VHH binders against Flagellar brake protein YcgR (ycgR). Designs and how they scored, part 47

Target 1, 263 residues: Flagellar brake protein YcgR (ycgR), of Thauera aminoaromatica (c4kar8)
Amino acid sequence: MAELSTPSPASPAPLDGGRGDELEKFTLRGARQILQLLQDLITHRGLITAHTGGGHSFMTAVLKVDEERGRVVLDPSPDPQANRRALAAPRLTCVTQLDGIRIQFPLVGLGEGQDKGRPALFAPLPAEMLRLQRREFYRLQVPLAHELSCLLKAEDLARKPVEVSARVIDIGAGGVAVVVPTGAAEFVIGGTLPACRLALPDGEPIELDLEVRNLNRQTQRNGTEQLRVGLRFAALPRAADTRIQRYIFKTERALNAKARGGL

## First folded at step 7 (VHH)

Design E33 (from D29 with Y32F; framework vhh_7pa5_2)
Fold by ESMFold2-Fast, scan of step 7:
Structure E33 (fold): chain B 263 residues (1-263), chain A 121 residues (1-121)
Amino acid sequence: as target 1 above (263 residues)
Amino acid sequence: QVQLVESGGGMVQPGGSLRLSCAASGFTFSSFAMSWVRRAPGKGPEWVSTISGYGGSTSYADSVKGRFTISRDNAKNTLYLQMNSLKPEDTALYYCARDLDYWESGTFDIWGQGTQVTVSS
């Protein structure tokens, strides 16, 4: 019997391989930079989600960098099936974060053995590591008092155009998460919603195209269902990007001021 | 310095209750979703619960739904987990974790040292 895959918000999704060209400027290829970043993960005890393919992953950590042998030493999973899948996989995609920096790297040629008499996994040092700073992946939790909304241009069950005003729960440089009542519209992962309107507290609504990234259904205590929709900014003009980023930073500073005043 | 410190663990009998706390420092606590993750002896880490930055949204693993309640006090930079109707299978080291993405995927960048919960008669 294979391990049951339970979807968990704790498992980070790897970045799209089709974006390799866009991600080149964030990719480290210098041997010293790679060694330093791996050492930082060890120093800060960074937990890593290692994706083995087919929706399978396990939690690990870099225990040591062996520069003489050109390899990393990883903490094996306590689940023997996860370790077997990892060893059978052609590659692992490792995802972690450190001080608001998202780090992603491949490991190829995974082996098992012992380090100082304890079970360990070994892999050659990665040839590249992706390092994205907070701006690219950070999500601000939107205060309810801001009443932030996005008017979505979507389709109903009969594929007819409908407009849905959705509450924005969080916002980042790459997108927003919104809540809509179940049945208000049909959403298809990968589908594009053109000419939506994001209402920020200051200024005119921002017109933008959104791509559906994920869907999560929730049932409220009164039995009412709501749908949480993750949306990516598909075509974001510079002026819109600047306004969204200003909102995020301004709101974060204001929230920081409130928190410091209460402490 | 960014830090998470858990407390409130201990030994209880089946059916008992415990309240875990996590004190956060060095970052804007209210800007981040926060999670509880546990690791039982001989098992991998299991996500337990997440709460959004202002506490307006919560989610729970099926194994704890209806028994555990996650909450936060942003004025005190503190995360809580109220655990009721504890079972032997809840025995684990419980970690507080900072989550940057509540809705799309849970990516944790800061972890506490953990607090031990043992449910035994």
Scores: ipSAE 0.000, ipTM 0.172, lowest interface PAE 14.6, mean pLDDT 78

Design E34 (from D29 with S52T; framework vhh_7pa5_2)
Fold by OpenDDE, second read of step 8:
Structure E34 (fold): chain B 263 residues (1-263), chain A 121 residues (1-121)
Amino acid sequence: as target 1 above (263 residues)
Amino acid sequence: QVQLVESGGGMVQPGGSLRLSCAASGFTFSSYAMSWVRRAPGKGPEWVSTITGYGGSTSYADSVKGRFTISRDNAKNTLYLQMNSLKPEDTALYYCARDLDYWESGTFDIWGQGTQVTVSS
């Protein structure tokens, strides 16, 4: 009887450290803000997915914030094994949503006990909480094999129109990140790139306007410099939005299947 | 505004049946896996079932397997949970949730307010 090892859910990719500056704007570190957000989660009875690592997670909720003791009280899993994993984990990554905003926060130092005679999990208050609007911040890392590209209509240093074929490295409902050779074009944060073309595997390219949101110079291992450009969809037709969402969903499923030893 | 609204809960005798519905709005419903989660009194949340965006795959918790059926109507933006052979242990607040990862079962980014199911003699 081969124990079908339930494929370990891929640990949510660590928010790539390179996004550090962008994420900082959405990271709450103030004690008051953190407490308020936790209280809001309690008020809204928000379900939280707690990731324990190794592809394992369980659902929980914040039951209480104990300000005096500086701790948060969580619902334990009905699965004793999940609780054991949680307690053994050096860190929990908690993910939830409130009012359409993705909330992510780490918990460390998890313990078990009782709250008002009921089993509960306890952790120190998180040091930080990330608030991300889904449309803007959920990004699928695009597999290299998919070869997604975006034809950018940009300008060079002389303000001459240039077309740059850029590789899409991540995609979300709100935009794409692309990489271009350094010097291929001049990008201005807040600038609009009109009539660009996003190539998806499922059909004809999508024509869309893009807004430059961020620029990051990256040096590759081989010493070559590349420019990472974060682009927002300025005006996405509904049909295009559907296609993008479908692609993301399909790809995520495939990646997860692969991670679980599937095909 | 992205919203999920559960309905169909109620009181039923052991062995009875209920059908829950979840109306989705504010997003492309078919693009997302959807799940049912329940929270029994005094217990933590428990995953119940998940269905892929186009309904091609379904999964169930062992506790409900063979008794519950998850389905969806994408034209109506509605998720369903047919619950048969209900047991007192099925008493819980039932939530529908948008699942960002069908396979990892647990990345829920949106959920409703829940509908109460009570199984009692």
Scores: ipSAE 0.031, ipTM 0.426, lowest interface PAE 4.7, mean pLDDT 84
Fold by ESMFold2-Fast, scan of step 7:
Structure E34 (fold): chain B 263 residues (1-263), chain A 121 residues (1-121)
Amino acid sequence: as target 1 above (263 residues)
Amino acid sequence: QVQLVESGGGMVQPGGSLRLSCAASGFTFSSYAMSWVRRAPGKGPEWVSTITGYGGSTSYADSVKGRFTISRDNAKNTLYLQMNSLKPEDTALYYCARDLDYWESGTFDIWGQGTQVTVSS
């Protein structure tokens, strides 16, 4: 089947329906496997991006699994508009990552209430969960302290050239995900951004061509919208690939050492 | 700007109790999991405890499990750590940290001097 637009492999944006056939072998449908994976998300404090449709999403987490009532309990958004969009949506697409494994699942029939006095969202247990164990889908979540940026060559709403310095939030072998203020530039899925400059620690920025793969709008508590853009490396020179991989390797080792109480 | 300010440390005898507080500002507090991290003299940093955005899930290091309780008040943008049955080995600087990612990656925002806890007889 024909493949439609593809999000960055480990980005918060969901994988498109054109990959459904290939993804079937990675789909969990057993009740025990689904419950165990949801419990793993709770145990590892996995942060989830919940997509409500129309390019909107919010950050959440699985707080608990209520096996008796057959439902999951989720953190609501602090933004009431995001919660209303979620409650009105026919389905949520939840995307997260644990140790380089992409996890994606649908939730249908979202409701709101309280869990032991705390605000919560409730949904029936998903009938299926995607668990992608492919190494090429691994993305490093970029530490905020690294202040990693990419200078994008794009067009504004009037279709004139504009340069936007975007914060890099994740990076992998195949691309990056960046955040830009809403309205800073126009992005077209499948469009190419030529001669962008990726700033890594140590050395000159890497000049590379990026392809827009996905777009996701997020609303923050203050009402400010930001745009998350998934970008694929269209043509990556071997020297640039080596440098990006070295950054990923060094950063992952440092983060793992930090989490384990080392330096 | 994101700021975390720890308080409530002090000197206490073994078996005593202390309650630490962390005042958060500059970000949407309820959207983030929050953690306590400590650094003992002569040792590297040790993760102590984490709580999710609305407090639905908590986790603890084995060394403090059953003795410490993490909690939060999202209306006040404040994180707490109730420390009971304190031991000399709990002596450390205690830092409040915003969890930016999965705990296996250990990405935290830690700043300031923390709050000193000294347990001594």
Scores: ipSAE 0.000, ipTM 0.111, lowest interface PAE 18.7, mean pLDDT 77

Design E35 (from D29 with S52R; framework vhh_7pa5_2)
Fold by ESMFold2-Fast, scan of step 7:
Structure E35 (fold): chain B 263 residues (1-263), chain A 121 residues (1-121)
Amino acid sequence: as target 1 above (263 residues)
Amino acid sequence: QVQLVESGGGMVQPGGSLRLSCAASGFTFSSYAMSWVRRAPGKGPEWVSTIRGYGGSTSYADSVKGRFTISRDNAKNTLYLQMNSLKPEDTALYYCARDLDYWESGTFDIWGQGTQVTVSS
């Protein structure tokens, strides 16, 4: 792997820390709604990260919902130690995502047994499920015709300031991915690039601080190297957020209309 | 809607090779990191490999590192897994998965039916 790339896989962290009141409006408590959401996870084969506490987690999936017995059936981990930790835990925190919607729910009273002769984990249906749309997961592939660019304020190899005009290849509510020529600047994961300028259609460039989140070197077919840089919006004024969202929605609708028009 | 169709599985002897493919549609393929996930009979899902959408950066489970190679062709909306030096323990249903986290891997969609790989003498 590239030394300067984002770690993979990373366990998604549960939403935590006394935000109960704020998240209440996104919490499902109706039995029918919970059953429907669990069935959607089965239909889409949604992968679930189950957190067992103490920094431990394993990957699972809902195999079925047993409405008669009021319980869910989960795939056990291929790691027996992970299953032992899960069974010993007072609670599992299950995190998954479908179509940009974060889904999180607790399971209490986990047991083990068999389903149709195969090992399985069982738990009572959750009393609640959090369903929160995460804007940061959606990324728009920027059409080449838009010539979207971001002027990066970075450092060269000697730590001197340098400005690099980078092509924006994708954009989301949480950040952009850009392409820079190899050697144009030095980037450090976790480093902040202050006062960069994002050029959107319709208006002045947006001045914003960007945090470097990932770095990937790519060799093109012609043998040239380019660096792809993932950048998070460190702090985004509401006016800038509105302009970025408007660009994303407008472009997505135009692309979707074109695709559906071909039908 | 999102569709992922896996193919290329089959039966091979230990030490053999297979190349899996995943055809993607219904989303901008090049914008997403893509992963292979497998499930062996009687076991839960195991992450195998990820390739980033922002470049050629790859990562692998320790159990397959040095034997498997993940790659993609964004012009064809296709993900690949080249599997070499196959072992009986690699016997599983292999799924293509879309990574939904822009900043960190670990949140996956699985949409396909999977493709069966059986390694036996």
Scores: ipSAE 0.000, ipTM 0.320, lowest interface PAE 11.2, mean pLDDT 78
Fold by OpenDDE, second read of step 8:
Structure E35 (fold): chain B 263 residues (1-263), chain A 121 residues (1-121)
Amino acid sequence: as target 1 above (263 residues)
Amino acid sequence: QVQLVESGGGMVQPGGSLRLSCAASGFTFSSYAMSWVRRAPGKGPEWVSTIRGYGGSTSYADSVKGRFTISRDNAKNTLYLQMNSLKPEDTALYYCARDLDYWESGTFDIWGQGTQVTVSS
């Protein structure tokens, strides 16, 4: 009876290493900053989703920061099985938000014990905490099968208007990342691309203005160079925003269902 | 700014009823599943109920099934939790949370400050 190893739901893809430089500015590594942020979570009684791997998570909260011992105290799950998974996990990925800002941090070395006579989980203080403003930084990786595209109105080296069909690789409420062939157009960080068209699967393309936020050259395995362009929605109509949010939500749900073996 | 604000908490006797409300702002409320989570003294956070954005399907924890009803008014960007037949063990801080429905246990990325419910004789 071959134990069908249920494929471990893909751990939220580590924030793609390529965003490393961009994420660095949002990563807190200072001890004081980390302590303050944890204290703020306590003060605001913020709930935390702790991911244990394998598609499992539990809800927790920071109860206390023990500076003397260099540890954080967490609420255990009311589910003993969740606690067992947490303790067995080599790493917890904790996700929360404060004042609309997404906060993510790892915990390593989880243990169980008692705090003031109550069951608690303990972990060393995180070495780093990521603060991401959702609108700008939450990105759905677009499934290849969806074939999302964005028609970019850009300029070439001669400043001649060109239209470039770009594949959308990720999308968020604040913008999209696209890939274009190298040399297809000239992009300037901070520049505006007016009257672009974002194609979603659910209907007519959305016309919108885009601002170039970042450029990253990528070499494919086949040696072909591509340019990844990060684009911010400069002005998004409410209707468009709704459509984008709906798409993201539906897609995330579908991906999750698939990961669970439901599709 | 994305925000959830809970209200309607209070003190009630066992067997009593309360209705919690959660006002949502800063996002397309109708597009998201919404959940209630509670944190009782000395216990970790517990999922209570979820209502889906699409179709309005609902789910409940076994501990509250048959007693609690989750609902939403998308026109008002408001989530509700009708709590009937309250028990002392329902005493908790109740949070409204935006649920991305990403994980089996729910992935909550936004939640409010909570509203206190106390059930005592």
Scores: ipSAE 0.248, ipTM 0.693, lowest interface PAE 1.8, mean pLDDT 85

Design E36 (from D29 with S52H; framework vhh_7pa5_2)
Fold by ESMFold2-Fast, scan of step 7:
Structure E36 (fold): chain B 263 residues (1-263), chain A 121 residues (1-121)
Amino acid sequence: as target 1 above (263 residues)
Amino acid sequence: QVQLVESGGGMVQPGGSLRLSCAASGFTFSSYAMSWVRRAPGKGPEWVSTIHGYGGSTSYADSVKGRFTISRDNAKNTLYLQMNSLKPEDTALYYCARDLDYWESGTFDIWGQGTQVTVSS
């Protein structure tokens, strides 16, 4: 009979009801399921984007689960400002994907300290985790061994043409995420990069137009800076679409076989 | 602070029309693709439509193609969904979502109470 509370900004759809507006069937609340999912994120080295509110976020990962203390141990940002924002936030919204499934969960009561002498962030285990699969939204995390690259045709600060070889970190039916060194080129959200070349392992590079959708400047733990660029396929011929889908399916099948075959 | 507020739902008979609105605040609206997502009683969320911030490209779920039209007014920070030829199967809560993905549609934030659409004879 009580009314639903206003959802936090940057949350998934309401998780706890309100005349059938809940995502309950996709929400894991069992302690065993939550622990298993967190362990899966550790095993697969899942990268997590933690939203601290106000448009701020940082990259983290689950380092371990402390079942005795009911805590998750997180990799801190190498950016002290990001860590300060996280510690000050009333709630973190953590978003990741595993095996093409969107995973989202809240963390409340974040603290800082050390794990085995190294800086770490600690939070109580989440009471719930959202697990949502949609095939059209699937993103393949590109294995580093594939050395998948995209040659970007961009502009420098003076609007002169430059070519930047970018490592592809994820790929889906609608686009790619790449990393480039900070300052390698100027990117503007909504800008189009024409005639870029995506190098897939099978055949000639695919020439395609890419739209800049997202920019995230990251400082790695070793102090190196990189820019993560989200790029949407602005126009994609059917033959290119088929090759990309085939690469995704083939790579996912190989990754699944490798995981089953053991390490 | 980021907010999305949906409105325009109601009761309508099969074959009728409704126009939904979503008022956005607290972010650069024109920089993001925006989506409509619905949830029918007893069912999971279903993506309905996306419109991109730059270029205005649109996409639709097969169940609504030819009947629904997504649009936006970047000057007013408002997203719209024009729904025509409504069917009982369109009965759901409709949510406005900011698309944080790089693709046609993908990972998105959904917040607000949604707006209820009920199609019944």
Scores: ipSAE 0.000, ipTM 0.175, lowest interface PAE 10.4, mean pLDDT 77

Design E37 (from D29 with S52N G53S; framework vhh_7pa5_2)
Fold by ESMFold2-Fast, scan of step 7:
Structure E37 (fold): chain B 263 residues (1-263), chain A 121 residues (1-121)
Amino acid sequence: as target 1 above (263 residues)
Amino acid sequence: QVQLVESGGGMVQPGGSLRLSCAASGFTFSSYAMSWVRRAPGKGPEWVSTINSYGGSTSYADSVKGRFTISRDNAKNTLYLQMNSLKPEDTALYYCARDLDYWESGTFDIWGQGTQVTVSS
């Protein structure tokens, strides 16, 4: 009888197109860079979680890169059903890590065969690979009790300066997401907001420049609309970076302690 | 540098038991979920089991449920896998792997040579 493996409950979730503008600077499209990264995954024995859609995934690894034929060779799953799902999928989304660097890439046109007499999966080389340092990728969901805010220096519809106190809903090493009432100010993707002030519990507000990266209008449960604004730290002094990281780690630790107490 | 050193493998007969250990160094062990992954000769890697950072939650592959138990000792920076009722199909190199995605979206890497488990009579 066929042995069926269950994908790990801790299987990595793919980063999606909703973050496309923020992730572009971390996307590799050079053929040499892609080949080198795949080779690094082989050298460091990187385990890859391959998502086949419909909530299904399996564990694999890159066996080799066949540069002459323009393809990667992957370990098949020991679960035959996982391999069948993979071969039927229009694409795989592969997620892995290398020394704390998150790597994600698509594979399209998966086939099966043999490599040196052993079963293998084959796919064309990916056209792109996402490469994110772990610190730059993670975003802490800010507890409402912290009342974390950022004073934004923006413009209204008439191009007049306005200051908006925005609630910070998430924070990472690379930026923050804030919510503002619809119409409080006008934001333009790629625009810079100079000398904004981020209030952290551990001291005086941090003065920093923010770049608008994304805008999302969302309807709250009560029917009101809010604007969610993704903001990148355009110029982050080392002291500010240290304080932000300290806040993230302390809050994460406290949230983990709370979860342990509940279980 | 992150180091994971697996031990405790060996040769056993079907129905036997082994306890694997993984000694961790170079990182804050208690902050990471940990997994066991195995690779049989000529086959790809198979996830076996995961334990969260504080040991309160565990999960297992269907092939090992009821036979294997994952545990950890954060004071000793050590991960364990108790393997009971071993079958020939459990023959593999066993690796411990660190979950590098702290937000409970696990990705794993293998740092050691693994420990060989051979189930044969």
Scores: ipSAE 0.000, ipTM 0.369, lowest interface PAE 10.7, mean pLDDT 78
Fold by OpenDDE, second read of step 8:
Structure E37 (fold): chain B 263 residues (1-263), chain A 121 residues (1-121)
Amino acid sequence: as target 1 above (263 residues)
Amino acid sequence: QVQLVESGGGMVQPGGSLRLSCAASGFTFSSYAMSWVRRAPGKGPEWVSTINSYGGSTSYADSVKGRFTISRDNAKNTLYLQMNSLKPEDTALYYCARDLDYWESGTFDIWGQGTQVTVSS
């Protein structure tokens, strides 16, 4: 009876953090700032994905900030096993989004208890919270009508060079997510794909190097498996960056206009 | 205004079926992955299912796999959840959520008020 290993939700790909120094600009360490951000999460009832390690995660929310005790109160999982994993984890990585900004923060020292007679999880206030502003980390969901593609130069199982045309499903200043048929190529996280070509609607394809950041196997409705590949721009010429930013801006504007009842 | 409105909840007997709907407005529905999340009384939220923006890929929690089917009609700006072989443990408030899906971690930025599903003999 082969235990069909439920594809463990891929551990949150390490924030495509530029060099550790770049992340510092987006890291909140001030107590007041942290408290305010946590309060904002409460106000907006933001759902949080809490990663416990080993590819496991559960959904939670910040219920309360206890400033007097210096702790945050979280919803426990309805799954007792998830709670056990969370409590056993040396570190919980919490990921959420507020107003289009990705927020990530660690919790250490998770405990269980009761808040107002209800089961709850408790942790000391995070020492730091990463707030990734829209400009650098915003990912535009690419409209299907745009048919963005990326020609990937990869290797097959035999390490033979292969070219794979991949559909771009989202794009940001830092990279793209693409989908490829399973088995089309072998991808290694941290590996570089040189001289790839990103096709934008506004002109000639952009040649660029891509770094594989994450892999996610997905099953289609028809039972066919596909691979979602997260790719970072390893080296992006300034001109290419400008084109990508322009595309994102124009597309976002168009989508927002449409959403408001525009054409 | 960005809004998600769930419907289709109700009371059913064990083994019964329900179909939930979520009407989306105020944003380009076809550009976002969508998810169902449920919350049982006194419990935290539980992820149920996700469908990508174009409906080509779906994922399910182990607890509902083989029983629930997520789908979407982008022309109608509507998300669906077909629930078959319902169990008492499926009793919960079911939320539709917009998934930004820009990172594999699944982040939700908007959700509806929920629709109640009660499975009881």
Scores: ipSAE 0.180, ipTM 0.649, lowest interface PAE 2.0, mean pLDDT 84

